# VH-VL binders against GCN5-related N-acetyltransferase 10, chloroplastic (GNAT10), part 29

Target 1, 215 residues: GCN5-related N-acetyltransferase 10, chloroplastic (GNAT10), of Arabidopsis thaliana (Mouse-ear cress) (q9c7g6)
Amino acid sequence: CASTESLTSLTQNNAAEIELKYLVSQHGWDVRRLNRDDEDEIRRVSLVQAEAFHIPLALFDDFFFMFFQAEVLSALLYKLKNSPPDRYACLVAEQTSETETLSSSSVVGVVDVTAQTESSVLRYFPGVEEYLYVSGLAVSKSQRRKKMASTLLKACDVLCYLWGFKLLALRAYEDDAAARNLYSNAGYSVVETDPLWTSTWIGRKRRVLMSKRFS
Key: E = the ipSAE of ESMFold2; O = the ipSAE of OpenDDE; V2 = 0.75 times the mean of E and O plus 0.25 times the DockQ between their complexes.

## First folded at step 21 (VH-VL; framework fv_trastuzumab)

Design j3 (from z3 with light chain S31T; at its last read DockQ between E and O 0.73; V2 from the best seeds 0.81)
Fold by ESMFold2, last read:
Structure j3 (fold): chain C 215 residues (1-215), chain A 119 residues (1-119), chain B 107 residues (1-107)
Amino acid sequence: as target 1 above (215 residues)
Amino acid sequence: EVQLVESGGGLVQPGGSLRLSCAASGFTFSDYYIHWVRQAPGKGLEWVAYIDPDSGYTYYADSVKGRFTISADTSKNTAYLQMNSLRAEDTAVYYCAREWDLPEAFDIWGQGTLVTVSS
Amino acid sequence: DIQMTQSPSSLSASVGDRVTITCRASQSISTWLAWYQQKPGKAPKLLIYAASSLQSGVPSRFSGSRSGTDFTLTISSLQPEDFATYYCQQSWDTPYTFGQGTKVEIK
């Protein structure tokens, strides 16, 4: 039962950008775009991303985490400042308010969606000039996590429809069977695996390119 | 063996009440949504309600909202459907089903329990 | 609510035939569609999820495809055990909805 009037009012005041409009509301999850004018929300999103993708170290891990978080925040701020609203979105998931009003104070899930033209992807899709790239799918440390990934991924599908793209793409680590199954269960198919010469000796694992077509 | 077993079906008068049980075994009950799906004799499938046993979140079809209550007891690995103010159109085989989170499909079904609402 | 329209409502086919069943969504639902098989007196059984992914233990003669809002279940070579009613189901939005079913009769 979210207030449609409140959502409409908030988004109408930003006519050039679609802000705070719920893209998906189901199963007790609301997914919307990150409010780029809310510095506290931006920092909270960077923390969710940093916690999800930080590679823990045996020694001085708190120190290295702070460096990593600063890099995550810097990248997020750059994308928010320099991307048109129909070419980049940071999507945030939050629990539906228990009241009759919207609650925008706690973010527990995040995913980035970026329009890209990289030849490493486009070579497999003749006639496609650009695609939406899904990255940074992250869930805050929380006991309740069911339906959050599906709701975030549905919101990526919604952006694909809204922005008129015909292709969603992402990469998952080859040795991460859970992630590969997650995306396959959301309708993504494997396109290509990184060459064998990209090794962990360089600090990089092999990845698989996955895609979902919209026709 | 992953399994769902329904029980509690039977004959009941219009306006009466009945409680169905869905006993789960062979999987971590609190990790999945549990659904009720019904099928009137000779008809297709109709979604009724679901519960997240962990958080208690529920959702109901409009046709049963306010009359049916879904609940779960994680200590017994059992979901329940309390059906009140029963109507003739509620006559159906009631299945419980486990929803496979992503892709949001029903990968495990019970064999169903028949509820007949008749005078 | 999203309406799922199946066609045909019934069909008859011989063992070895290629059978197709279609399901049309009343709006875009991406790939969030599943197919079920139900034999008389039995519970439904998941065949296809995510529009085209084959459930574990389901024979490879079953396949699913999507074109826009049109979804197709194909049985490439019908077998005697495939006599059943088939349902599509969308999970794009709540409430989840099913098609009305397609009865496949083997002659």
Scores: ipSAE 0.770, ipTM 0.894, lowest interface PAE 0.9, mean pLDDT 85
Fold by OpenDDE, fold request of step 24:
Structure j3 (fold): chain C 215 residues (1-215), chain A 119 residues (1-119), chain B 107 residues (1-107)
Amino acid sequence: as target 1 above (215 residues)
Amino acid sequence: EVQLVESGGGLVQPGGSLRLSCAASGFTFSDYYIHWVRQAPGKGLEWVAYIDPDSGYTYYADSVKGRFTISADTSKNTAYLQMNSLRAEDTAVYYCAREWDLPEAFDIWGQGTLVTVSS
Amino acid sequence: DIQMTQSPSSLSASVGDRVTITCRASQSISTWLAWYQQKPGKAPKLLIYAASSLQSGVPSRFSGSRSGTDFTLTISSLQPEDFATYYCQQSWDTPYTFGQGTKVEIK
C-alpha cells in the first residue's frame, strides 16, 4: 500500500523527478510510468494499445494489424523521445506481485497522459492555460480487468496533481457508450460533442469532449 | 431482483468467534467486489474489508486485520466474514455491499446482521 | 488513512428547505466520493457517486458538488422522506473511509 503519506510529501515544490515507483497501488494493481529505456515494455504497450483500438475490418488482415501496431509504436516512441518527462507519461498497470520475484510483470493496462494547450478545449475553462489530455486507455484482452480502469484513471489524477495541472480532458467516441460511461463514472463531465457535420468528413466518428477539473 | 442478504449475526462472548454470510442473488456475483461495512449502535459507518470473489484478492481495515477473514464461494454466490477474537468494540450491525469497477461506490446493500459481543 | 470531516453533525430543517451538507477530505481524493442516505434501522442507500453523479432512481433534488477537497451534498427542497442520516465516503484509497454522518431532523 503506497501510503497516502507519500502524496503529501510530494507537494514539496522540488521539481525533483520524484520517480514514484508507483503512482497508484490498489486492488491488486500497480500503476507506474512506462520505462523509457525498456524497449520490450514499449513494444508490449504498443501491442496492448493496438489491440484495443484496432477496428477489425471484415477481412482481418494480420498484415493490417501489424501496420497499425507499427504506427502505434512509432507514435509512442516519438512521444517518449520528444516530450519532456513532466509533459508526457505513458502509464502502465501491472498486477501486484505477492512474491518479490521480479517476475516480468506483464503490462495489463495502459493510458497516455499528455500536456496540451489546445484553444478548442481551453475556451471552456477560463483561467486554465493548459491541461492534461488522457488518451489510449487500453486493457489487455487476456488479463483480468477488474478495477484496472479505475486504477489507471486514478493514476492520471495523481499525475495531474503532481504536475500541477488543473484540468484533465479526454475524448470518447459518441457511439461508444461504454467508454463514455466509464469516464463519467470516474468523475469526468461532458463538455462538448463534435458537431454533426464532422461525421461526414472522411468517415470520422464524432467524439465527446469530457473533462475533470481540479481546483 | 438484485439482493444481498446477511446472516450469522448473534451474541458472542469476548474472545469468541462468529461467521457471517452474505448471499447474493439477481446478479453475476463474480463481476463485483463484495464489501463488509459495520455500524456500531448509534455510530457511523466503518469499512471493514472487501474481496474480489473472482480473483480472491482481499483487503482489510487495520482494526480487524489478523482477526477477520473475508472469503467468497462463487458456486454459492456467497461471501463470508470469519470473525475471530471478537471484542466489545466489534459490536455492530454488519452490512455487506457490492461495488462495481466503476463507479467505486456501494450501490446495493444488505439489510445487515447484528453482532453483539458481550460478556 | 484519509479522514473525511463531515459537517454539520446534525441539522434541523423544514419541508421545502434547502439543505447543504459538507465533507472535507484530509487530502486530495479527486472526484472519488460518494454520498449515502440512511434511514433508521435501514441500510445505507447510494445517492451520489463520483462526487456529482446522481444514482439512478434518486430524485433530482439531490445534487453533489466538489471544490478541491471540499464536497457538498445539496437537497434543493427537503421532502418528508429526506429526514435521515447522510454519509460521505471516499474511494480514492484503501481503506475506504466515511464521514461522521449528518442527521437531518425535522424542525
Scores: ipSAE 0.898, ipTM 0.954, lowest interface PAE 0.5, mean pLDDT 91
ESMFold2, look of step 21: ipSAE 0.708; ipTM 0.866
ESMFold2 (binder alone), look of step 21: mean pLDDT 93; pTM 0.947
OpenDDE, look of step 21: ipSAE 0.888; ipTM 0.945
ESMFold2, look of step 22: ipSAE 0.708; ipTM 0.861
ESMFold2 (binder alone), look of step 22: mean pLDDT 93; pTM 0.946
OpenDDE, look of step 22: ipSAE 0.882; ipTM 0.940
ESMFold2, look of step 23: ipSAE 0.707; ipTM 0.865
ESMFold2 (binder alone), look of step 23: mean pLDDT 93; pTM 0.946
OpenDDE, look of step 23: ipSAE 0.881; ipTM 0.940
ESMFold2, fold request of step 24: ipSAE 0.728, 0.729, 0.745; ipTM 0.871, 0.874, 0.885
ESMFold2 (binder alone), fold request of step 24: mean pLDDT 92, 92, 92; pTM 0.945, 0.943, 0.942
OpenDDE, fold request of step 24: ipSAE 0.896, 0.896; ipTM 0.954, 0.952
ESMFold2, last read: ipSAE 0.711, 0.720; ipTM 0.865, 0.867
ESMFold2 (binder alone), last read: mean pLDDT 92, 92, 92; pTM 0.940, 0.943, 0.945
OpenDDE, last read: ipSAE 0.889, 0.893, 0.898; ipTM 0.947, 0.949, 0.954

Design j4 (from j1 with light chain D93E; at its last look DockQ between E and O 0.74; V2 from the best seeds 0.74)
Fold by OpenDDE, look of step 21:
Structure j4 (fold): chain C 215 residues (1-215), chain A 119 residues (1-119), chain B 107 residues (1-107)
Amino acid sequence: as target 1 above (215 residues)
Amino acid sequence: EVQLVESGGGLVQPGGSLRLSCAASGFTFSDYYIHWVRQAPGKGLEWVAYIDPDSGYTYYADSVKGRFTISADTSKNTAYLQMNSLRAEDTAVYYCAREWDLPEAFDIWGQGTLVTVSS
Amino acid sequence: DIQMTQSPSSLSASVGDRVTITCRASQSISSWLAWYQQKPGKAPKLLIYSASSLQSGVPSRFSGSRSGTDFTLTISSLQPEDFATYYCQQSWETPYTFGQGTKVEIK
């Protein structure tokens, strides 16, 4: 029972990184940082993300998917190995164990959070030197349940607070109205849309930069 | 038309029981969370409980935990609040409301049903 | 539990006035806040969600803003139909909690 007292105690000065096991625990979901020592969990995360972002191709789809998954896994491993713990986190959502249902400890949702200093983003936010970039939000197709996305996004907010950041940013595809609405409903605002001329480049989808400011 | 309709309110003695119903229409019942919110006479709003009709997941305010049970029948598009061991402080208008996944706000409310607990 | 401190408890205003209502959370709740309007004998009506997003069908004279743990509901020009009680509500964590309410009365 991570008592509500644990979040209030975070306001006191002692830098003891209270390793909160869970960043968020609500609605039957627990969100935590990916276990860097659990290879099986890392593989599961890569699979969830690959499934979410894979574009099915008619020919040799299985082969392309395998390669895509391998790339996702490689990128994830690279980030885990080369990023400081206070500047990168892969967050995973799992079903709360107290729920009698056969909650196989299976990762059902994923989101990446990375500290960034990209000038193209920071130019819109005078006085902000860095921001957390939210990416790779994915929910397992087989276990799409309510409040999972919101819980993951709340966990990003928690992490932003814990790490002392003042700005969250993300990019959504302009043609993905569902994603844009999801993030808008989570308190993100549109900052910039890619110029129209960028869509003329064969294969590049226009993205929308969205942000959530905390101060 | 999207609507919620509460029923089952009435006068009950302390220690008694009452069952409220919230009938939903005009939307997919299983896509939303259903909440109960109450308002004592002349007072503010107090959250009571919610249910995910799809998963059956429930959560209760401490003030009603162990006494109230929220449930849902998806075949009837109806949520229920079984209230046991009623107290005078439970006297209120009880509203049911729906909540979407995001935004986490109550966009549709019923008109409420009055529960009076009095000797 | 997260406490939502709403202020003022009541205010008197005239038609055309700018009205501001504030809600302070006891801890960070990010943008997970909604505003409701309630008229006597009626159910609450959603006005604002996610701290600043206007609910469909709500007049543009209503707006929401956030500064840290302080949330503000603003009515730019009060109309006769706006005399009501307003509530903030946090959805950051369970249990969900409401502010005490602000009654807007005619001067």
Scores: ipSAE 0.851, ipTM 0.922, lowest interface PAE 0.6, mean pLDDT 90
Fold by ESMFold2, look of step 21:
Structure j4 (fold): chain C 215 residues (1-215), chain A 119 residues (1-119), chain B 107 residues (1-107)
Amino acid sequence: as target 1 above (215 residues)
Amino acid sequence: EVQLVESGGGLVQPGGSLRLSCAASGFTFSDYYIHWVRQAPGKGLEWVAYIDPDSGYTYYADSVKGRFTISADTSKNTAYLQMNSLRAEDTAVYYCAREWDLPEAFDIWGQGTLVTVSS
Amino acid sequence: DIQMTQSPSSLSASVGDRVTITCRASQSISSWLAWYQQKPGKAPKLLIYSASSLQSGVPSRFSGSRSGTDFTLTISSLQPEDFATYYCQQSWETPYTFGQGTKVEIK
């Protein structure tokens, strides 16, 4: 059943059935958990992620993209295989449709949500023992449309509530103003910026730790 | 300048019809949602409906569903609210408002147009 | 539908006072809440979005906060131009709903 259901119904369904129910259905977007029994969907999700996060190179870009996509797919398969259902979810956004011939081709947005206990985050939140980490927010460039990112982020909020977490956390690159604005507009606040030296001496971009509290 | 201007308000009998217009200027019309929000005299704000001008997606409050139709003409940068089967409780100032994709708040409002439904 | 209950319905204050207005949601709405100011005969004006983010051009004396389902708009030092009616609005789910308003009057 692909119909929308109350939050209470979602918490009472079997884990497999919960993966097939919509967490948020608004603005013509339906957000649900990735169907782990659908190999075509898993590969499509990995492609959406790879296309969104690939850093194009001047030489041999097609070759490097193939390896990057394989790494993304491998990481996704590992998380799906090895994570309890209430500690990891890959959320997928799809456009509502009257008729749907191939469901895996309708996925146009994704985000990962993972329960974590890393001290790099927890040291800023006395009394919090675990948090929900948001990562890999990606929307298909060829099919980008309004409200997809907001609907995905609301679904993260729903999982935070359903799984009983009081803190959502994520990291964005400091120099990515669009991403920082997107998360700030969704209610995330800056907690920490990586030390200044990481932008020059260690060869990585500085990141900003952002959080959203539910209590 | 970024601007929304409503027009088409007036006096109408119960059961009658009226069409409101919301003319947009100073921004890319198809990038935003256009909403209608109304305020009865001496009362608070009540959300009515919205449209995504790009996709045509619409959503309506239960109080107006089936009676009101929101539409948009991207070539004229204008949204419309067709109001049918009007009732006395539809009497209000009708505002159009622009919504950003995120954070889903109304950052630009028109000045409003008064609709009076009375015998 | 999500009901937004504002408190108080009105208050009287003097220039320089610290003013607080509370808005309670009937269910969890996370941080999906905005605050608007409306003066008589004028359209509403966005002050705060995402519960606590200040809209561009709004004075820093305005601030928003959240505790559970309770949201607070604070004016740290009331100015003559701040006498108006204030509304909260949730955007967690459609239909979007507004609080009933809080009128801030000159004492």
Scores: ipSAE 0.629, ipTM 0.823, lowest interface PAE 1.8, mean pLDDT 84
ESMFold2 (binder alone), look of step 21: mean pLDDT 93; pTM 0.948

Design j5 (from j1 with heavy chain Y59W; at its last look DockQ between E and O 0.57; V2 from the best seeds 0.74)
Fold by OpenDDE, look of step 21:
Structure j5 (fold): chain C 215 residues (1-215), chain A 119 residues (1-119), chain B 107 residues (1-107)
Amino acid sequence: as target 1 above (215 residues)
Amino acid sequence: EVQLVESGGGLVQPGGSLRLSCAASGFTFSDYYIHWVRQAPGKGLEWVAYIDPDSGYTWYADSVKGRFTISADTSKNTAYLQMNSLRAEDTAVYYCAREWDLPEAFDIWGQGTLVTVSS
Amino acid sequence: DIQMTQSPSSLSASVGDRVTITCRASQSISSWLAWYQQKPGKAPKLLIYSASSLQSGVPSRFSGSRSGTDFTLTISSLQPEDFATYYCQQSWDTPYTFGQGTKVEIK
């Protein structure tokens, strides 16, 4: 009952930001905004993202991981504190409570959405003044992954609509075919690939700019 | 070869029961969602239900909720649709189809099995 | 439930013609739409997913586009094997729903 009412309420013109508890509730996953007042949840989110994007090093890996996690946490806290609520959201996916599996209300998926006005992106989209940037898509390694990514990406689409944006953009690594395919399958199109000369810089991986436009 | 094969269709009286099977081959069964879609004679397509064979998560169309049960046996790579309290309006060709995580589309379909509910 | 209004219900065309079929969603479904082809007595076949992505093995004469809640399937040059019924399907929300179908017949 709750899922259909939530999407139908989106079509009604009344500006009442019905704070929908969940942006998306589908396939056993609930996606919502991160609770800014829940420090433990913020820490859990930072851990999920750190685990997803950490590059293991042979020596002192645990130490480097701890520092990386701290950086991720710091960046997250900064965004939460300094960004207006209608221009930044950290979205978290959790298992729907009705599913008897006692898995604790643990955050199992995360994605960041940030309003941006970067000219290097907007130059490809005449008449668009701003866009939502999707970043930090991460799924817990220990949890079920089926439909989690799609649900998170759907939630980004919902947020784009709610905030009145016409463009979603993201960057994927060129050598990450899995990620590029994931986003392509979610309706994102390739806009630009970093020039070849950018790869000559020691340590910089080429990225592909991808976008999803809403008319 | 990747394929789905439906079986179990037939003639049944109103109020009766029937169990359909969808046998999968040529792919990892647990990696996909399995859907049932039906088509009444001369009509369009209607989504019925789906299951994640791995987690057992299911969802049903309102038209069949409480009457139909979708299940899966991963050891047999087979999905099932138990249909109870059958009605005349349930008369259709029943297809099973697979859906990947992304794209959310049905890329493989079975040939379908006909269910006829008639007195 | 999300309603998918497909138009036209039927059309007659000749080989070589450009054919367009439209599907309108009752609400925003982003790009979460697929197109299927069904021939008589056969199961549906996936043509397009994510509104505009061509399924592997499908001829390039098929294309999909999106404008808001309006989706279009285009056949640039109709071939004899393209006479069939076409369906749109949304996967934005459960229950998944199909358009009513468009029958493409030979003129």
Scores: ipSAE 0.872, ipTM 0.934, lowest interface PAE 0.6, mean pLDDT 90
Fold by ESMFold2, look of step 21:
Structure j5 (fold): chain C 215 residues (1-215), chain A 119 residues (1-119), chain B 107 residues (1-107)
Amino acid sequence: as target 1 above (215 residues)
Amino acid sequence: EVQLVESGGGLVQPGGSLRLSCAASGFTFSDYYIHWVRQAPGKGLEWVAYIDPDSGYTWYADSVKGRFTISADTSKNTAYLQMNSLRAEDTAVYYCAREWDLPEAFDIWGQGTLVTVSS
Amino acid sequence: DIQMTQSPSSLSASVGDRVTITCRASQSISSWLAWYQQKPGKAPKLLIYSASSLQSGVPSRFSGSRSGTDFTLTISSLQPEDFATYYCQQSWDTPYTFGQGTKVEIK
């Protein structure tokens, strides 16, 4: 009779193999899920995110950056610890190795993907009960940066198909034309923009909700 | 004016070699991928190869891998396709095209150059 | 390799007609699809990118849409200059592949 230890071993190997599998591998870029057990990779990812989203201060900026990175790292660790593997992924992009062996490559791009059910989004999509939310798209400085954003966004599409979702969603500020163009060129469409008069009256910066539908 | 101009096509015997050129003007050459796409007489379009002139990254279709070599000279804004061990099925009009990084579409094409492989 | 299948292979239509061309992908490709127009003896010209976005300088009578793995190019009111062969192209995965083409002939 086959033992339960044998079946458990196969299940463990399948999960580990899936976490190391490339979602997209093209144009010299490999995109995979962040390895939860690689502390150096987690720190590198937090640095990429912190460098992309830090707002520099004129005074004591190096000190405040250290605190900001610590907060980014803490948030990443929390999500990794507390999220089911089919409801959250931190995707990392790295250059393809020609040696065909897994190596400690420098992570140069990241994006977060989280399953959500927020009514602020779902009210625009009757019949959709949940969606994948794309956030934290960040690219570190590198000499070769072409195709990195497209490859990361394709990996989000792949994850949407693999997890069985029908909708990808994200938000950008309306005055961030570069971000809005990036996502529009990747097939995202604007769903909602706050009325113009609310910006003048309350002074709040307007956001756009963008989405990409799947069959 | 943004422009790509191919040259170097002609008649060649099977097993022969030919070098195509793609001269670019009106845009920053190293910011884009340069592709070769071919079209056999009366047939559709086939993607052949591309290069990132900045990094030197290249890709080849399986049908030409090992026989064709793509290269670029950023100082001359020109890409090249060295075609060796030519076969009759390589007979086509060869276009060079610029790839728009996102959404990965070919927004500018050259006029094409004809390569004929026959005895 | 991802196969792109166009239909019809050819069609005849009159000036002013609504023309619809379909391209089916052999697998899911999300929105990573472009449409090109090619006139005899000339290079292809980009019309539509990202399945539905109109390229600058292309007349608004051209439009694109997606339903699952089926992609549609529509010409709302055919003009004499629209006689051409139309190709779809996926960029979801390498190698990028083209449909076999649809020839539009004006009666």
Scores: ipSAE 0.725, ipTM 0.871, lowest interface PAE 1.2, mean pLDDT 84
ESMFold2 (binder alone), look of step 21: mean pLDDT 92; pTM 0.943

